VH-VL binders against CheF taxis protein family member MJ1615. Designs and how they scored, part 19

Target 1, 255 residues: CheF taxis protein family member MJ1615, of Methanocaldococcus jannaschii (q59010)
Amino acid sequence: MIDKSSEIARFSGKGILITPKTLEKPLLKWEKLEIILYKDKIVFEFVDKTIEVGVEDIEDVGAELPKKVIDIAKSTLEDITYHSSIIIKSKEFGNVMVGFAPETSIYGKAPIDNFLRKLFYILLNKKEVKILYNAGENSENTKWENGFLTFIKKRIKDGLVTKIEYRLVVEILDNEDSKIYDIFSNIKDVEIEEKDVDGEIEPVLKILQVKDGKDIISYLYTKDKKVRLFILRYMVILLDYKYIGILRYLQETVE
Key: E = the ipSAE of ESMFold2; O = the ipSAE of OpenDDE; V2 = 0.75 times the mean of E and O plus 0.25 times the DockQ between their complexes.

## First folded at step 5 (VH-VL; framework fv_acimtamig)

Design d6 (from a3 with heavy chain S57K W100P, light chain D49Y; at its last look DockQ between E and O 0.65; V2 from the best seeds 0.00; counts 0 for: pae O 4.1 > 2)
Fold by OpenDDE, look of step 5:
Structure d6 (fold): chain C 255 residues (1-255), chain A 123 residues (1-123), chain B 106 residues (1-106)
Amino acid sequence: as target 1 above (255 residues)
Amino acid sequence: QVQLVQSGAEVKKPGESLKVSCKASGYTFTSYYMHWVRQAPGQGLEWMGIINPSGGKTSYAQKFQGRVTMTRDTSTSTVYMELSSLRSEDTAVYYCARGPTEYSYDLYYFDYWGQGTLVTVSS
Amino acid sequence: SYVLTQPSSVSVAPGQTATISCGGHNIGSKSVHWYQQRPGQSPVLVIYYDSERPSGIPERFSGSNSGNTATLTISGTQAMDEADYYCQVWDSYTYVFGGGTKLTVL
């Protein structure tokens, strides 16, 4: 277990604080930014201000930056080819978006992705979910199983080099046996569908995978809308699954 | 077999510039980062900078900002490091070192090294 | 700037276990790599990702990393293992080396 006081991740680069008020300021610019992630809080250290919020106050991750912010970067010749954002609820500033970009573009999107991997770990790890695994035509007796999201460490061989990757999965604990459902690999399609969950109609994620040349359909439910959002963001950002249905949903959620 | 072959030793005067080459072979040149690391006599290793696989982007240690230039020639599979305004303190063995393919930058290591190039700066 | 601290020297008898430490603030959250440099030679990667061995590196080399200390362990130390050893991490868009440890095989 990670001590609450221990730094989990840090992003060093440039950033911009976006509020309705700041967007009206003529001197709005990208500034030096340090983002420090803890187990319970996230800290944004700008040159002249620091914003600290609880992890529970994170509202969105990876939302598109406003056009005006992009234009500002262009006008000041700031290289923000690779960028992302975090939306937070601050007591002091209200709902704000923090845009951030690496100091250098030499590593591509990797600096962002690396930080976001840790962020999503904090946001999604051990979150409760329900799953219908392999609920295809031949699974008439499949029932919702209670589980939780977890990240597992996988070793990937790339030639003679071993790489370490953390993958999001669903873990089911049943007495002495644990089941792991890898539902975020080999995804062919993802949709949002309404299904009966414990007697109520709820929106769930429908995930189509290809396993051993066969299509597998699974359904994932969470009662927490933010968790659902973060799962989708995780899929889009880190797994590079840009399905039209997901993108539309995300667009509607942000608007 | 991966090989990194560097140019020969050089003697320079203060204020001059050095340019060291590193020819790579035995792997896909355009798939790996290249680093430069130097070592003063009897001292430890010091990272100088990195150039991406395409050669279009570089990042240098703050200590060398403004004095170092790294370039890459894909046609010859060669990386270059130029250091200007040389000082006696720049006397060192300079190494090129291959980085991993693009993945997690914070996990990068140096898996193959050149034989080193001794550069002596003396008046 | 991030600093890695290594002992200046470690001595071990042949066949015994050598341990080289690399200290750094919260280094356990970083990936640590180790390099061997014999006199007059280029550095060689001996451990990467805290505990992984490249092809060709003997099994007697192992690594661990937790808390504020990473450790390179050489079991059954041989004369050929006499060298300088460097730990390395990434921090703030810079690659940082330890000061190096001279391992002497008595």
Scores: ipSAE 0.023, ipTM 0.618, lowest interface PAE 4.1, mean pLDDT 89
Fold by ESMFold2, look of step 5:
Structure d6 (fold): chain C 255 residues (1-255), chain A 123 residues (1-123), chain B 106 residues (1-106)
Amino acid sequence: as target 1 above (255 residues)
Amino acid sequence: QVQLVQSGAEVKKPGESLKVSCKASGYTFTSYYMHWVRQAPGQGLEWMGIINPSGGKTSYAQKFQGRVTMTRDTSTSTVYMELSSLRSEDTAVYYCARGPTEYSYDLYYFDYWGQGTLVTVSS
Amino acid sequence: SYVLTQPSSVSVAPGQTATISCGGHNIGSKSVHWYQQRPGQSPVLVIYYDSERPSGIPERFSGSNSGNTATLTISGTQAMDEADYYCQVWDSYTYVFGGGTKLTVL
């Protein structure tokens, strides 16, 4: 399914390129945009220009669009009800934001979410992590388990039809036996805390889950801070966790 | 259970308009998209457009833009499709078809279809 | 506009396996749905999301999708399977059907 030689996902709609200069000296407009995702790169095809960067140059997903950019959409009679953004590091333009929105709002957020789901797969799949699962508040005597972020297939009932969704989990390899920790479901709270990880104090995600009134506290370490950011964005944008813990500060672009 | 019942066959002349109804039952009418798809004699299926019954918002295939109008009446759970300025090549069976909920992602299919309405355009 | 191509016809003997192809550029990155239309009848969804069966569709119907080709497979083909079959995707706000394949069970 994932092929370096062919596109993985495509978003068609309207977009706007936002640079540091644009925030101060505006001449911006929303225009036709195609976003094409490959395994190792992402391509933004505007009407008269194309921007291509490696996926490693993606800095953020779903950051809030500036009010000026929203106002430009309204003055040009664009329907901006549903929108999102991608921040990239570009040699041509430096650190830039690409705002984007569907061609029509009749499908709601679906065109955005369907594309971003594939993007988060690229950004998160097989990323190495360390985890203390169900370790509670006093986890000092427990050892970190090495694992990877991966996606599992989940069937979701929708009337008499089921739909297929892929959900993020942590997989632990222990000899020939694998464990799966579903730490991104039933989340009550998310915070960033400092913890000793193999002898070094590092920022980690503290995730509180609840099932049948029982609290489950886990800690998730990622060496790459961008992976940590993408996990948080994934929780807000695609898992729809709102106004819990640190995620409350990431709500400004989800709706 | 789920049923989509369409209005009866029609015979039209070029330049006239057609209007086909599709009455839905057995589900929450405003929670699913409704589409219109036509099939000329001996030909394949051709998508015409979509309506969200909740707010009445529509989107039409480019080929029909300017000639097609889709509306709904939530009190009778009925969707209507009107095609104007008819030509002989508009002779077809017209189907209504239900799409998944507006919150569904990755799934753009038609799960229930009406019985079809034959519209013949000839002088 | 996005184009889906299907063979115009496929013939199989009863009990044999039928395969119906649906070609499209990078179709493997899309979700493919399949419909059966018996003569004089409305289409019926037989496969959705590449390989899933709605309730009531026999297990002998299966689907796959990778690269530039999606495939509907009917094992143990029966006379009642004689019908036209259409593949369908969503692309850029448009619902696109293949041209249809007539399956004949000899």
Scores: ipSAE 0.628, ipTM 0.839, lowest interface PAE 1.9, mean pLDDT 88
ESMFold2 (binder alone), look of step 5: mean pLDDT 93; pTM 0.952

Design d7 (from a3 with heavy chain S31G W100Y L107A, light chain D49Q; at its last look DockQ between E and O 0.66; V2 from the best seeds 0.00; counts 0 for: pae O 4.6 > 2)
Fold by OpenDDE, look of step 5:
Structure d7 (fold): chain C 255 residues (1-255), chain A 123 residues (1-123), chain B 106 residues (1-106)
Amino acid sequence: as target 1 above (255 residues)
Amino acid sequence: QVQLVQSGAEVKKPGESLKVSCKASGYTFTGYYMHWVRQAPGQGLEWMGIINPSGGSTSYAQKFQGRVTMTRDTSTSTVYMELSSLRSEDTAVYYCARGYTEYSYDAYYFDYWGQGTLVTVSS
Amino acid sequence: SYVLTQPSSVSVAPGQTATISCGGHNIGSKSVHWYQQRPGQSPVLVIYQDSERPSGIPERFSGSNSGNTATLTISGTQAMDEADYYCQVWDSYTYVFGGGTKLTVL
């Protein structure tokens, strides 16, 4: 079990605090940054300031940096080839975006993805969802199942070592037998669609998968908009599923 | 099977430069980072630096900044480490080691090592 | 800089259990890896990710990591296990090794 007081993950590199005020500063620059993740909070340690917020105050992950910030980086020859961001609601600073990048680009996206993988675990693990699995042509006869998001371990043997990867899945609740839907693998397409969920029309994720040469359509619903956003961010960032539908949704809704 | 074969032992004088090669085989050369680690006689392991799969980026331990240069040649699957301005303290066995990082566990480790290259620096 | 602390030496009788510690600040939050180096040989990975064994490494080798200490345990120690052992972590874009522990099998 994870101790609440224990550090779960750390990102070491450089960062930039982005607010309307900071964007007006001529000396805006990337600074040394440590991001420390706990079970219940996230801490941003800059050289001259520390921002601590609860996990619940994370509003977005992986949003694009403002063009101005990118331009500044270019002008100062700051290497931000690989970067990401976290948007938080801070009591001290309000809604702010923290951009962050590895100190060096030598590791590629690995440092970022590694940190974000753990962040998404904290953000998504055990979140309640409803699922219509393999609804396909029989969607009218398929009932929503209650479940929750969970991460399962996949072991991949590579030479002498075993690589372990955590994969997001949906586990069904109230089932004597463990039932898991792997709906985040072999995805062909993802879209947002309005569907009837327990008598109300709600936006849901439509996930098209290819399994055994056949197309499988599943629908995933969550009442928490942030959870939905995080799922999409997870898919785009860590699974590299950059579908037009979800990108458009993210652009329209978040940006 | 994965193999890292390094160049032979060298004797150098202070002020000279050494260049050790590490030829990789048995895996996708461009898929892995390569590291150099040295070990002075009777001493522990000391990380020197890393070169990315493409060879376009390097990062060196602070101790070796300005003196070490790592390069790699994809066509020959060979990585090179050059250390200049040699001192007696640079006498060591130099190892190339394949590195691996995993997203799930924030793991960074060396799964395969070369046989080592002894470099002796003496006047 | 991050520092890993190992005992300089550990002695064990054949068949007994050897324990090698690796201390570091909040090392439990890091992934610790262990290398075996026999005299005149290159290091060999024996434990990775705190407790995982590469293929070919005997089951008598195990690892744990919590708090401020990682531990390499060798049960039923054999003469062939006599070697130097190094713990290693990644920290702030640097690879850090412990000072090494010489394991002697008496």
Scores: ipSAE 0.026, ipTM 0.604, lowest interface PAE 4.6, mean pLDDT 89
Fold by ESMFold2, look of step 5:
Structure d7 (fold): chain C 255 residues (1-255), chain A 123 residues (1-123), chain B 106 residues (1-106)
Amino acid sequence: as target 1 above (255 residues)
Amino acid sequence: QVQLVQSGAEVKKPGESLKVSCKASGYTFTGYYMHWVRQAPGQGLEWMGIINPSGGSTSYAQKFQGRVTMTRDTSTSTVYMELSSLRSEDTAVYYCARGYTEYSYDAYYFDYWGQGTLVTVSS
Amino acid sequence: SYVLTQPSSVSVAPGQTATISCGGHNIGSKSVHWYQQRPGQSPVLVIYQDSERPSGIPERFSGSNSGNTATLTISGTQAMDEADYYCQVWDSYTYVFGGGTKLTVL
């Protein structure tokens, strides 16, 4: 049985398992699914099957579902108005896509977003990065700063209560001083560019922000290419950046 | 100033139906979900269901499936809850309560409550 | 179905600290909300999202949530705090209340 003692998050709803073999079968269907997140693993409980992988084997989040899978929901009268996906690397099945949707649409995408926010925390928190903040178009003679991805809590009053927001930022650890770069807000453009990072030519994110009518251009390096992908997915899925730069190729099918 | 004002107390017989209204004011009616919660005399709170006033979609607690219907009228900023096939166990105070399901970060709570409507089911 | 367990009653002397527990399997992974219901009145939100206090609720109300237990704490308890207290979570598309705790100030 599944160890419940360290469970961080759970998504309950409908799911569909997509492998090369299952796409060829006439019995492919949306069925009950539980997704359970732990610090080091993720578990997918279908009706008759359980798939468990380490979080390091998550390959993508929010990739577009195949049209056949959407058509199956229509033909079986399953409501998947709001849906998402997780791609995992399984030893048994190779790369596997799990499509998932809430049991009901009445809560909008909140059940998905609340689960994925906890997943992105696991995937992104404390990941090492290098940054050129506000370096402009010509950044060749500026020095990379070493830092980490982290989440800061923001409180915004809304009547009697305060709504809570966790915001992804870059924290720089300069001796005992720390400073925060908020490069994931007010984004106008995102592209991938090759740059010299401490002697090696590497792909980096070029992020254009507009603050107070001024352009701010920053460059973000991640050693792990999956971390770079998860940053882009986070921006599309949870920050709702739509159709800007490279993000236009990362949109989910219902958005 | 947010207000939820409910219809008055009712006395019903077993097998009849009840219908309680909840008139909202002081906020954008279609921007917040509305819930119904009941409380039998001397007992705790029991969630009955939710309505999205924008479009009128609903979800009901399993215990009440088939007996409860929730509707709304956007022109009067009013939600309604109907409960059919009444039995003595349905004697309760019925509350409407406003919720924040669309706010991110697990905002699944009720910030404003109506004054309650006592419904007594007896023969 | 998900169950929240509260003690039926808690008694404290005026000025003392009251603690009200809310037990649930892995409740620490959920957001817990608390309501006060004074006799003859509607419920009022006193704590939301484990530990946040709505505007107008006295600072003596606080909350915590970890493991299998969430706790509402009332310091400097006053006679007007005598009420029923309910914890609440959302689980699998359902809003779940605890059974309620009657706080008596003697």
Scores: ipSAE 0.595, ipTM 0.827, lowest interface PAE 2.2, mean pLDDT 89
ESMFold2 (binder alone), look of step 5: mean pLDDT 93; pTM 0.947

Design d8 (from a3 with heavy chain S57K Y105I Y109A, light chain D49E; at its last look DockQ between E and O 0.70; V2 from the best seeds 0.00; counts 0 for: pae E 2.7 > 2)
Fold by OpenDDE, look of step 5:
Structure d8 (fold): chain C 255 residues (1-255), chain A 123 residues (1-123), chain B 106 residues (1-106)
Amino acid sequence: as target 1 above (255 residues)
Amino acid sequence: QVQLVQSGAEVKKPGESLKVSCKASGYTFTSYYMHWVRQAPGQGLEWMGIINPSGGKTSYAQKFQGRVTMTRDTSTSTVYMELSSLRSEDTAVYYCARGWTEYSIDLYAFDYWGQGTLVTVSS
Amino acid sequence: SYVLTQPSSVSVAPGQTATISCGGHNIGSKSVHWYQQRPGQSPVLVIYEDSERPSGIPERFSGSNSGNTATLTISGTQAMDEADYYCQVWDSYTYVFGGGTKLTVL
C-alpha cells in the first residue's frame, strides 16, 4: 500500500552532478543534495536545480565515480569517504551520474545503505525471474521455475530491540503453496554463466551457497538486463558480496 | 545487563565548564554510538550530540557547536561530555543514551539511558 | 529545522485508551520512536520504528505512523502509565524530539 504521492525515502547530504560538460567545469564541487524517492519517481534537489526522473529512468546504482571527481574532492578536502552514485536518464540533462555522500562520515555508509535499500526495493520488488534451485550436478534434469523477486522480513534481536531487515528472495508463482528460495544468503560465490533458458542461450547468475555444510548451486535468470544489473549491485553494495566474477561483469557492462 | 552510570550532580557558575561522565557496562562498549541529551527543568528533551563507537567522530547539534566536546575512553568504557561557557540556561539534567551499533540498519533511537546528571548553573 | 508537534497534555480515565499524536511534515516516511518519562526518572524507549515494542514493554503500548502524524496508543491505561511521552525522529543528521505530552490518568 504505497501511495504514489508518498515519500518513500530521503537521502540528505551532498552531491555532485556528473556530465561530460560538468566535468569540464573548473568549479565543479560537491553541493547540498536531497534525494527523494517515490514509488514512481526519484527527485534530486540541488541548491540551484532539481532533477526529476521516473524510476524507469534509473540506469544504474552504485557505479564508481570518475577519477576526476575523486581528485576534485581530495583537492578541496571534501570528505567523501563514503559515497555512491545513481545514473539516470534525464530529459533535460541526458544521461547523468549523480554522486552523493553523507553530510558527515560519522555514520559510515549507513545513510547510503539505508537509502539504497529502499531504492532497491522499488527497483527489484516483484520483478519476474526464472530459477533453477539446487540444480547441482543434476542441472540438466531440473526445470526452470517461474517466480518473482520479493523482500522478506528478517528479525535480528539486538538487546531490547528487534531489528527488521528486508532480504531479497525468489518466490515461486505457480504453486498453491508459497515457495520461497533464499538464494541471497550464505553465498560462497557468484558467477555469470550461459544457460539454456526455454530454448535460448542466456546469461544467468550462478549462485553458490553453503547450507549446513553443503554446497548448493542455483541459477537465476531475468529477461531484463537492468534488473540483472540491479541484482548484482544489490549483492555487491548491500550484501557485500564482492566476487571477482561479478565485479568483472559490472566493469565490462558499465564501462 | 546494560548499564549507563553517570557522574554526580554539579553546581557551576556562569562562564565555567562542566564535564559529565557516563560509564557503560554490560555490552561491547566499542560497538555502540553514544548520545547526550539534556532536559531543562520542566522542559522537554534536547539532543546535544553523538559520538561514534571509536570516539574518532562526533556530531553536535548546531546550538552547541563550539561549546560542547564529547570524548570516550575505551580503557574505562566511559564517555564524557564537556560544555563550556556555561549560562544559567544550561541548567539541566544531562543524560547519556546509547544508540545503535555502527552496523545497524537504523541508528536513530536510544535504547538505554543513564540516570541523568543535574547541573545547576547559578551566580 | 524539522519540528515535531505534540499536544501538551492528554487525560484519560483508568482502563480507557490514551492516544498521543506527533505531527511532522511527511513524518510517515520517517522512523518514529517514543519515550516514556515518569517523574524524576530517565526516559525509557517504549516504541521504536513506528510500531515496534522493546522487550519488557507491555502490549498495551502500540504505535502507528502515516502521513503527517505518528500516534502512540495506550490501551487499558493504568495509573503507572502517567508520564511524559516524547516522540523522536532523525532528520538531516539531527535528532529531533517532540515537545512532550503529559499523560494524566484520572
Scores: ipSAE 0.565, ipTM 0.825, lowest interface PAE 1.1, mean pLDDT 91
Fold by ESMFold2, look of step 5:
Structure d8 (fold): chain C 255 residues (1-255), chain A 123 residues (1-123), chain B 106 residues (1-106)
Amino acid sequence: as target 1 above (255 residues)
Amino acid sequence: QVQLVQSGAEVKKPGESLKVSCKASGYTFTSYYMHWVRQAPGQGLEWMGIINPSGGKTSYAQKFQGRVTMTRDTSTSTVYMELSSLRSEDTAVYYCARGWTEYSIDLYAFDYWGQGTLVTVSS
Amino acid sequence: SYVLTQPSSVSVAPGQTATISCGGHNIGSKSVHWYQQRPGQSPVLVIYEDSERPSGIPERFSGSNSGNTATLTISGTQAMDEADYYCQVWDSYTYVFGGGTKLTVL
């Protein structure tokens, strides 16, 4: 028998199922929701229905909720001060957005972000990339390096315990050792730019960092455009890069 | 140095109410959650609830909902826990314990504990 | 209504290794914290986030968490380690403790 995935993470709270048809219904409401993450699938358990899709069918994370859905929370006195969303491709329903919020706002974003850290790990870990690190504006003759996305644990001491941050990085395996590029720290600007990648013109992420008063410009290529989207969402949601370059258009909440 | 100092032991009768204090020092009071945990004689630890000293928002364990009230006074860096309609089963040592409000993976741990307050409820 | 299960007691000879288990459904997907409580004293955090040691806790304390079981391990056990030990998680807006394990050093 094929090995079944064990539960990696669970989110408990409130949710709402959003399709073009459900947005037209007068009975649309926020209700109890459990979201269960496995290595190969994700399950959404509403009160009377369950939706299961493979992780490859996750299309987006943290897309802005429709205003009608926000208004429904206000009219039913549901506190969704902190909320997020997941868009999936379902055979039964087509493209579906699931909005979700914690049961209480006392913990701020933490319940959402703790779940999403596990989700982004599944979506991004070990994905293949190509990188031009610190290549500058004039990078025409710089050779792309092959690598992959990975997560490293960073520790910041705070009294008796250490605050722990997980940070996405690019790893280049150099035979007997590896080289790590931390291109997601100290970001000043992010753009999508067309660039020659091994003979073909492709869209890439242009990432501007500022380190020791100096600009560092790097270019990150991913063949899969969903991986590129997930990187951008990760930057906005978990790294809190807001109003930086194109990231200002990927906010979860309209001001 | 972080210190949590609780009010002294008390003896109560069934039906009365109790209010235990927990005075914090050695850190920024409003930057950390405060929890209350009790322990009946010879028994294990039982979580009662949490207060965010910044703004005073609370959340209580379902078992105590309707009987417990947690408040704070930021001017004295003190948290209070009140338990009403006391029964003999409420005889326990009551602890305050500090947790983080920071956005981090370890927000679920209690790093500093008060000395405990013994409350005896006898008929 | 998440439940954590611990053995009631564990006995170990001085200098030997003690192992204390904490069972829970899918506990490997949660962060597990461990507290030591000596008789008549307040609990003290000895392990957080499965395997991390707070400053001042001896290296002989270690932890692991996978599947349905988290484990606290005390190597080179000393008489001062004799205490009750509790595991703890957060689940669905509730902080849950295990029933506690009494460690006896004989």
Scores: ipSAE 0.520, ipTM 0.803, lowest interface PAE 2.7, mean pLDDT 88
ESMFold2 (binder alone), look of step 5: mean pLDDT 92; pTM 0.944

